# Miniprotein binders against Flagellar motor switch protein FliM (fliM): the designs that were tried, part 15

Target 1, 374 residues: Flagellar motor switch protein FliM (fliM), of Caulobacter vibrioides (b8gxb5)
Amino acid sequence: MADELDDQAAMAQWASENPPGGGEGVNEFGDFSGGMGGWDDGGGDGASERILNQDEIDSLLGFDLSGDGSDDRTGIRAIINSALVSYERLPMLEIVFDRLVRLMTTSLRNFTSDNVEVSLDNISSIRFGDYLNSIPLPAILAVFRAEELDNYGLLTVDSNLIYSIVDVLLGGRRGTAAMRIEGRPYTTIERVLVQRMIEVVLHDLKSAFEPLHPVSFSLDRLETNPRFAAIARPANAAILVKLRIDMEDRGGRIELLLPYATLEPIRKMLLQQFMGEKFGRDNIWEGHLATELWTTQMEVRAVLDEQQVPLSRVLNMQVGDTLMLNATPDSLVELRAGAIPLTRGRMGRRNHSIAVRAEAPLTPAAKKAVQKLK

## First folded at step 8 (miniprotein)

Design x39 (from E1x with L87Y D88K)
Fold by ESMFold2-Fast, scan of step 8:
Structure x39 (fold): chain B 374 residues (1-374), chain A 96 residues (1-96)
Amino acid sequence: as target 1 above (374 residues)
Amino acid sequence: SDEELEEIKQRVSELRDKIEQLKERLEEARKGDPEELRKLEYEIYELLLEAWKLFVELLKAEEGNPEELDKLIEEALRLEQEIRKLYKEVEKMRSG
């Protein structure tokens, strides 16, 4: 219990060193939520960000010297519990995990050679011991090391996802694994497939952090018993990221656990990038995002015609009816990226494909968008 | 399907050749250019993805001699593991 209270005081100190609204190039505003969408939302009063004040921190530190009875301890525990509910929100970390979800969607589609969709369920804070006790078994737990951060993290793959991966990869002539009975040990090939998936996710995590800070995430070991996956003390606080993996009629969950101690070396960088945006200063993250956008393929639409048509016309449309477009074979089409018009061009053919030949320079709107991304 | 099997064997041979080329380039890359190590890291990872794709294609194969397919699956996984070792080596060299 003493170790738990000491850890909670350490968490309060970490929060106070870089509070949302104060200290060392901090945010002008005291609210980090900034539209982050319920991250660390634990319910009623826990939905609001709360800064630990100096009196609360002093109370937690004063507890270390206390020889008091249970009544004083009960009051202090209530303060510590409320302080843990006030975990610091990190907007840049949310951006990193959003980027991770996009990368994982692409990587897992390639990994399975099948349709896969990744989504973020929630980002929350939890005590490490509470997390280990909450893991539905059987599961595979991957202990990984964040090399440059000199610390560990944990990645959990649930049984539904394990069987889904095995079924997708082995479900043909080779596969009989879909009918596994719970409680049987995983076979060597099943462990290899899941390990390779985990290594793909860890590589994507490295890519997601690259614009902020280069971090290599290496798999240390796989465990099936949470008892052997201890990377922190039970009382230590950690960030828990819950990801849902959907594969048509199947799928499962991946959970990523990062102790706050693991993220401490990059904490100031997370805040500095956010501050740069608030002050309108050039920042490294914005430059890196622009570079990433330049190397990323974008979706371009060729629009032949756009019309407003009465709803009655649409509702009375029958098979065989003709909708006349205000266009000819020689008409120019508009090339758009989302809502931004890029240029106009003429449709044609090249090597059995439909092509658009640009007939106009890049629009002023597109030039402004490009220059702002630079 | 013998023609398809020959195509797969050719892809395996090409992966083996690319692995040897990357090994030579890693040995040439010394204390010098960090950008060369970055290029090697990227190329090795791309080859890793290529080897995995072949492995998955073999796992999903519905036609062919089961014994021959099992040998090709084992070879594809072995090559993937060899490329993965190269990736760890270049990553270690870059981190210093």
Scores: ipSAE 0.341, ipTM 0.758, lowest interface PAE 3.3, mean pLDDT 70

Design x43
Fold by ESMFold2-Fast, scan of step 8:
Structure x43 (fold): chain B 374 residues (1-374), chain A 94 residues (1-94)
Amino acid sequence: as target 1 above (374 residues)
Amino acid sequence: SDEELEEIKQRVSELRDKIEQLKERLEEARKGDPEELRKLEYEIYELLLEAWKLFVELLKAEEKGDLDKLIEEALRLEQEIRKLLDEVEKMRSG
């Protein structure tokens, strides 16, 4: 019963931070300090502070018409100011996004087969309408569904990242230089490549949330016009997560936008101050590390024999010459990752492939290398 | 070369076999422990990445249209794996 009352109070506080819009369409007489068409000079930072200015708050509270500053007026002002000024800090959400950054780094390296570093620039609050108006075009916007939360989110991929992904995946042979210069519509292949990257990110987002609450994020549609990506009312507050993707001399940004309404079903869990049993235990972090290690791809070499041979023997080698290896067909092959011996195994053949069956446990060097990754 | 083309065809065939095995395991896992569904979801995701990597490799290697059918098949297999991933995710969420 007490938890239910606490939940009700938390919902009331969140509702005050996410005021419903007046009317079904344009709010001509309820227009807030936010501009149209990206004229917001503070786009993306502290959107809640721009819902109502101090003069508008004072007018609503009748401060300039009153002869006394009552506690009731001060209390009402504090509630309004709390809803408009404060970003409600969600400690667990910061932990979730730190986890997301680590998962995305691994996943995007695998996706591109190239060096990728992901970093979290910041987490802030913004009004949905202000965000849409702040998006630099051209961009790809992904409307996605949080299935178990019964609501939507938005993921924005900037032009620099789109060009980088297409370029790295196609090796520059079919690049997007013309799209960057002319702003032409994306080709089917370009769209597919970016869409698959977005799906990788959405899967990582699910994995990042899993210790807190299972949430499946599915792509609903891709949009290139922000007007068609409306998932919330313009006045509704949302959490904006800015991620930077670095690929050596290229890259760009991914921005994740989650309306507070979308997170409402799990808000109580996100407000936790301590990691507790679900996040703070080694078992959860062991799972995270195991996932990273499992998805890590390594070049494994099967070494049959290593010999030192005089240079003259190599230079005088002719077709038909025989190099004698210190090995038999039944000899164990050493499996290596770089300079590190992993194990030994027996060579065999399976249909059209050559296979190695491991017959020894991981070497002490391999175990030590794995422990360095912990 | 003809040998390289045969290796690619084998990789495509192996992906088809793995997809069929995952479909059978998904039907069996429908009554299973949630942890088994979670492991199956992870294996399906890994296969999705494998199919995607093959698709990208084929796109890079294509010069004269010789790989067009294999590229199309690799993309189709990736889409089939994606559908299996959606199915296991729905089973896990209930």
Scores: ipSAE 0.013, ipTM 0.432, lowest interface PAE 8.3, mean pLDDT 68

Design x44
Fold by ESMFold2-Fast, scan of step 8:
Structure x44 (fold): chain B 374 residues (1-374), chain A 94 residues (1-94)
Amino acid sequence: as target 1 above (374 residues)
Amino acid sequence: SDEELEEIKQRVSELRDKIEQLKERLEEARKGDPEELRKLEYEIYELLLEAWKLFVELLKLEETGDLDKLIEEALRLEQEIRKLLDEVEKMRSG
């Protein structure tokens, strides 16, 4: 019920953005101006500036952790939310999770003895309480400890993935004869199988972090009720990683939640775009970082054909005219970043998007460009 | 079936043998090459995955009087492998 206070705050903000001018004389509309503010410069301090250094962000996050986070529309909350947007940009974390996806694909194929593909859907920031309220039930929640970071994380396995894992591992015997009923509690056998999968994922997470900082992730407990999975205050900010696991006609999602408090000891490492010597010791990380820097910093274009055409042809072109491309449906397209050719691939479709499947190694020009970034 | 139980018992015996081999290698690796400790950690983890697969196979068997004892034995071996994994991780960190 802070609607009248919000109106007063909005009015104060409006007045701050549109202060009455103190110029000489009365305006043409007859409004009284006391002429008292000859130094009221609307241009001075009239432009909003938003510059927060890292120490200020830390202070604001610490204040949020210790304070009552139920208030959503104060000035302090707005500043904290703005700081979270900046904090979401952790370049090293994207590289870590890209490595995690590759490791999980191999490990889950081994674990299930079946074809499994893991994809990273999204990395975002969320308040812990908002996350717990958003979890589709039933689900299995794994509270895990990051030993060297002396704090906790949360891993959520959705219902579709749980039944997919059970079906694959048990093959319709003992435990799988039970009907899949939405909203029922998971059986002991289902929880045990999912727990072993979670332990595989946590081991892969350790491996993914190893080049950046050694961290052991150990399972603390499994929960089926989000209320018992509280590892942070509802107002605390966390990084949410959404992973999709595809197993032919089945599968589901794993979500990894890491509170900012858990990542604080390694935050400076996560903010670095390049860790130099440490990445040089891991050729996989070095290759990933170089490729990531190029693809994220430049637009990638798929070029079907390049032709040189006389200017007169272009100037005389009319609606309905046809330009013949020297390409067939079977032709490879060239992927380019700016003027640099990267590779060649075959056009296709994935979901609602047009995709290019790479069928050639990186060009010498791309390899030289990648080497210059190292 | 009895044949499936005998196969499982054989796999349990093989896991015991592998655990004993890894224990001996861990003693040899105590002051060894960091790369050898890394390889040993990986092999112990692979053995843990093998023990989990054995547990899944046990869950596929028809209920018999001996099944509960085999499940308990598989869980005991899993715990021994986890202790070895913890040991090699401590040796590697230290």
Scores: ipSAE 0.019, ipTM 0.565, lowest interface PAE 8.0, mean pLDDT 68

Design x45
Fold by ESMFold2-Fast, scan of step 8:
Structure x45 (fold): chain B 374 residues (1-374), chain A 94 residues (1-94)
Amino acid sequence: as target 1 above (374 residues)
Amino acid sequence: SDEELEEIKQRVSELRDKIEQLKERLEEAGDPELLRKLEYEIYELLLEAWKLFVELLKAEEGNPEELDKLIEEALRLEQEIRKLLDEVEKMRSG
C-alpha cells in the first residue's frame, strides 16, 4: 500500500510546486460560531460531533483574518494589509474541481446538444458578504444542500449564460426575441431551463466528489435577489470557484461558493495528498469519463511489483524497515493507466528524475481502450 | 404533421417502458456496483426525457392542444425519473 501511495503522490506534480498549507490552515476554516449553525436539517448524531469539532478548531484558532494591522494608516502597511489574503489550500479540492470541469463539459454538451467548453478561471477564498455584494445583477442564485455534510452552498449563473442557454435550447423561435429584454423578471420557462442546467451541474459535482467522499447535492431554491440567498454570516470565509462556459460566440459564467463550514466534515480528506489511481477510477460515470477525460490527459503508473502482504506486517512497519520486491535490476516495469496495462519498460534516470524507457508496443487491451474512447 | 406527432408519441411510450424497466431493476438491485450502474442509467434517461421536453417546446407545427398535452406528459415522466434517481441515491447512501 505504501508503494502505491508513493507512486500516486509522485504523479501530483502540483503538490511539489504548491504544497498543502501548514497549521495556519486551521484558521482558514472559518468561524463556525459566526456561521449558520441553525441550518441543521437532516441527521441528529452528526450535529453533536460537529459541535465538538468546532470547539477543537476554536481552541486552535489564534489568527484574526481581519488583521490587527488593517488599522495601520502608514501607506506601505495599508497597501500590504489590503493586498494580502492568506487562506488554507485544500489540494484534493483542486483535483475535485478539475474533474468537475471535465464532467461539466460533457454534460453541458449533452444538455444543449451544442458545442460547449468549460474552463476553470480560478479558485479563491472570500468572505461571504463580500461575495454577495460582488454579484452582477441580474443573475440566478441556486441555494443547494450538501446532504451528507448537513450544510449549504451557493451557485450563481450570470445573465449572459442564462440568455445563452435559453437561446441555444429554444433555437431562435418567435418567443425567443422577448427573452432579450434585460431588466425584467425571468419567465417561468427561462427559470425552468436554467434550473435543469443547475441540476445537471449539481449531479456532476456529486460525481466529482465520489472518489473522495460520497456527497449528494440537491437544489433547495432559486433566488434572484442576493439578500434572500444568505447561507452564512457575512464575515464567514468561503471557497469561490469561478467557471467559464464558452459556446462559440456566446456563453457566460457559473460561480460555485462553498463555505468552509460546509467542508469541515471532510477537511481531513481534502488536505490529503493527491491519490491519482483513486481519482483515475470512474465508479459512476464510466462511459462519460472515458469519452472526454482519457483523450485529454491520463495518469500513468510504473509498477515494479505487486504483492499480497499480511495486514499485521503492514501495521507493524516502522521507518527503516525493508520491503522485499519480487524484482531484479533487469526486470521490466509495467506502465499502467488505472487497471489497464499500456506497455513495459526499463527503469532509469534522466537528470533529477526517474524515467521509464518503453521496450514493448502498446498492449491489445490499451489499443481497445483507445479505440473505444476516440 | 401527423407523422411528427406519431414519432413524438412513440418516444413518450419508449420513455415509459424504460422507466418501468429501471424500476424493476432497482427493486432487484442489492449490489453496490449494480446500484452505481443503475444511477448512471437513470441519469441518462433523465437527460433523454429533458431533450424530448425541449424538442416539444420548439415544435411549432401541430395541434396546440395536443402539443400542450404532450409537454405535460413529458414533464410528468421527467419528474418520475427524478424520483427514481432520488431513490437510487438514497439506497447508495444507506
Scores: ipSAE 0.021, ipTM 0.567, lowest interface PAE 6.7, mean pLDDT 69

Design x46
Fold by ESMFold2-Fast, scan of step 8:
Structure x46 (fold): chain B 374 residues (1-374), chain A 92 residues (1-92)
Amino acid sequence: as target 1 above (374 residues)
Amino acid sequence: SDEELEEIKQRVSELRDKIEQLKERLEEAGDPELLRKLEYEIYELLLEAWKLFVELLKAEEKGDLDKLIEEALRLEQEIRKLLDEVEKMRSG
């Protein structure tokens, strides 16, 4: 603990001497990093990475409030408010978090050997600094790295959940009851047990992202003081995911914070809208659905023609009789699964086998069937 | 009880054996699909080690388990190093 306290004290001193966006030199707050260009939380460039700090943003808002603003002043305020306050809806991310909740419910039941229900309370956008200031203390904050994205995220575990986890894992042990009653900084045992729970959650997060993009989430460090959990500048926008963990008459909250900068490398994938009635060849979600359906066994039939013929004609057929099909050598074959038409394709040959090459998109009936099976 | 202590000792021994088996398999692995399977198996073993550690903590007032607790922590650390190693091999 002594080494941890020394490290935390050093970080606190660093943070107080090096505030976010303050900069150094004679022009402390005069650089607005492109005042007329616009604001973007995406990644930053080598030429300029300075982001407006909260004081600078408040100053700009004050200019708009101090008098009758021009379109320029109103425009600047609107850009700042939009960039920092608006939730940029990422449709695939909602799918990822729904999957995360299901995985966490299973994993935490196994981890605790007790009844656990996980639910998604809210997904919102927040400024990083505002989030850190909102965290009720005491709490445990996990700084984690998204390896393939080369950036960080934050996971917060509240006091109620920490004591719930300690209690359920250790049972009615002497020390557990004492730790709950006496408010104090988290002990080494509490931190270790919570760390393992966090690692389970991070593994589930990896599994939740896997169909969309492989990302490994690794724990960088645990913090008990929000000041030491700085992974972004206070003005930077982030997605905040609030998860409720319900156990028998107890539980608490886990909050997942992902800066937009962390998600930038996969933003195009996250913006992709899932629509059961529409898929493109290059749609990553279509590939995932195809993979899931592959585990389902079905018979596919290639139909050249279908006709209704009187039973008497069939019963009286002799060797050498001809049945006329309403098809030409260039006709497309219909591929069907049971009664559902899937697509049409061209007959061909590969080695000693007859092959069909699909030349049409999935039928509306097939798309609806896929949507229901998913 | 003495029976419970013997069961715990056996589980610690089994964890050690499984760690050595996974180390050998990781040395031989070069295929991305095999590395993915190994990552899953190493993570599952880590969860088994965590459950054993928690059971040992519940019994720690017996005193006789101090060495087993230390051994369980060492085995957990070795499994974590293997997990980090396979993750780096997959990312690289």
Scores: ipSAE 0.124, ipTM 0.615, lowest interface PAE 5.6, mean pLDDT 68

Design x47 (from E1x with K31T E36L N65D E68A)
Fold by ESMFold2-Fast, scan of step 8:
Structure x47 (fold): chain B 374 residues (1-374), chain A 96 residues (1-96)
Amino acid sequence: as target 1 above (374 residues)
Amino acid sequence: SDEELEEIKQRVSELRDKIEQLKERLEEARTGDPELLRKLEYEIYELLLEAWKLFVELLKAEEGDPEALDKLIEEALRLEQEIRKLLDEVEKMRSG
């Protein structure tokens, strides 16, 4: 418990001593002046590899740092390659954040009593230190805790959105312009208004994750200096979600940062191959996930036939062999979205394309999923 | 501004009544339908947003009796806190 706060303080000190991008620590040969035999005279071809040590590589992938040292060369390459596609490893997050955007649009309209539109600009992977270095100041940073995941996340509100919120909520009140224009640290009322907005966003984040796994997100503290918002090591990989908030002629950005370490306890649930398995086991999961699938464009597959065949038949299959399907041109095919059967239809042709004509109503499973739509 | 203040007083009264109704409904739902608990959680959250709008309107008031305005702000904050307790309670029931 207390160790987490001590670690956070240690990370803040580390960030202060090693500013993002500035430290890098790679020019250890900057003061090298001696003559050396062999190939160790320094060089740029190994510089990027010299930046990353084992702890940094493990942190970049969100590992528990309990890894084995087996197959050093092959293991390191696998880890680095995984890091390059880290956000693509968790495709279920796209569904979660699509839901978040819809929830936030409704909640922020209610919060501001104004016409607010939320849109998702980008989902990417970034090193935590690189992110802190990229934040335009002034800004308000919210350190929040994911209670059930026993870890932290960061939410950044840019200056344009802060002033937009203050103007919308307090517009016309004496002193509002003075509070905004003085260039001093944010006033108590400005911080209170922004904090309440952040709490609304965190509640929506909980609702967005609910179909996948219940997670409560609670605000830990607000910071205005990125150095004091250190929740991870600079080399740690994190998912960065950039949200744009449009409010008529004003608005701004909210950025959500989730370290991979924070998502570790639910990583298996975020992988698409595990969601298919759970889809039929839990009616709540099936209903919630299917509802999200219906509100999002997704892949639909037409299954013509499924057969069990002897392994020997498959192993001895040769080019030119024929596998007989128990289907004709007039047979019905099953349309599926992942594990959910949607309907049945007949194969046909339309303008040189293969088409399926629906001939059955939605299945009970699909109907249950849709019933959760408001 | 006086008409606005009276309208705000009416909304404070309505908010208090809605809180009491939700308390009764939540007691009835304690061992009941999970779907009913979801609906109650949504309604409690909506009420929290309504309390927030009231708080903001009180902060925007430029004219009127400052003492009466301060009392309404304190009352709005107390009602918001009560709604947050109800939201926490229904969330625990759903996670239980």
Scores: ipSAE 0.038, ipTM 0.555, lowest interface PAE 7.0, mean pLDDT 68

Design x48 (from E1x with Y42Q L49M V56L I73F Q81E)
Fold by ESMFold2-Fast, scan of step 8:
Structure x48 (fold): chain B 374 residues (1-374), chain A 96 residues (1-96)
Amino acid sequence: as target 1 above (374 residues)
Amino acid sequence: SDEELEEIKQRVSELRDKIEQLKERLEEARKGDPEELRKLEQEIYELLMEAWKLFLELLKAEEGNPEELDKLFEEALRLEEEIRKLLDEVEKMRSG
C-alpha cells in the first residue's frame, strides 16, 4: 500500500515535470494524481475512480452544450480530453505500440499473403466494465496471459476483420469486399483462423516490448460472450489500444486492453523517457498530441480588463466616450478559451500585429477540468 | 491436381526434417548461449508460419484423393503442434 501510494505520487510528479506538449505548471493545484487512472485492479479506495469520464469532463467545463461556438466547444473539449488522456498514459507504452504497429504490418502481410496496413487509432484509459459493455457483437475476445507480469490482458477482434481474414485466407478473390454480418455463431474454421492471427499479434507484442522488458504473451482462451472474458473487476482501470487493419477493400479493428495492474511490475520502466532511444522512433503520443493540437482550432481571447458597469451607461454610450481600463502597457492580460482562463501574458507588437507573450503556467481552472479533486 | 498433392507431400517432408534439425539445435543451446536461443526462437517462429501456410494450402485443396488429403491434414496439424511445443520450450529457456 505505501509503495503504491509513493509510486502514484512519483508518477504524478513525473507527469507534472514532463507533460506531453503541455505547460510547465501542471502541478499547480497540488493533487495532479486525482485525474490519473489507478493501477490497482482490486477493490478498496477507488484509484480507478479517479478517471474522469466524458460526462464528468462536460460537467467540470460548466459548459452549455448548446453554446454558440461549436469550434470553441470542440477546441476546449479536445484540449481537456488530450490533457486527460496524456496525463493517464505511460510515455514508453506509446513507443511500444508504435513499434507494435510496424511489426504487425509486416507480420500480417506475411500471414495473409496480401496487402495489409496497420494503424494506431487511439490509446485511452477506460474502466474494464465500461469497455466490456461497449464491445460491438458479434466479436471474438482473446484472453491472454502476460507470463512474466503474472497477469492478463484482453484482445478483441471485430466482425468485419473476422470475415475479412476468413475471406482472404480461404482464397477470396482480389478486391472482394467482406460483406457478411450474419449474426450466427462463428464456425470452428473461422475461430481457428482468427486464433492464429491473434497468436501472430501476441508474438509481435512480445517483440515490441523486448527493448523495454522481456514479456511472453500467450493465449489463454477465446470467448464470444464478454461475460466470460472477465480478467479484472468492472471498476478497475485499463489502457485501451485501438488498432485499425486495412486490407484493400476490407478490414476491421483489433483492440488491446491492458489493466493497469498488469503493467504495475514494469511501471518504472514505462515512465522512463530515455528508453525511447532503444526504440529508434519519436514517441507516438508526442506526435499524436502535436497533430491533435495542430488540427484543433480554438478561439483564444486576450482580456485586458473586465468591468461591471450599469446597463444605463452602456445604453447611453456615444461615439467619443471614454472607458477607463485598470491597465498599463506593461500589465498582464488573461488568455481565455471560452469560459476557462488558460494563462496570463504581456502585450507586445510583432511587425504589424499585436502579440501576447505567455508569462505564466496554465491556471488552476484549466487543470481542475482534468482532475477529479476529492 | 496430383502435382499439387505431390508438392504438399514434399513440403510436409521438408517441414518434418526442419523440426528435427531445430530440436537438435535447441538441445545444444541448453548449454547457455543467450544469443543462440534468440536466433532459435526466431527460426522456430518462422517455421510455425511455414506450417501455417501449408495448412492453408491444404485447406484450399479442391481435388484429389480424400483419404490422402485427410492424412496430410492430420500430419500438418501434428507437425504444427510439435513446432508450438518447441517454441514454448525455447521461450521458457529464454525467460528462465
Scores: ipSAE 0.073, ipTM 0.593, lowest interface PAE 5.9, mean pLDDT 68

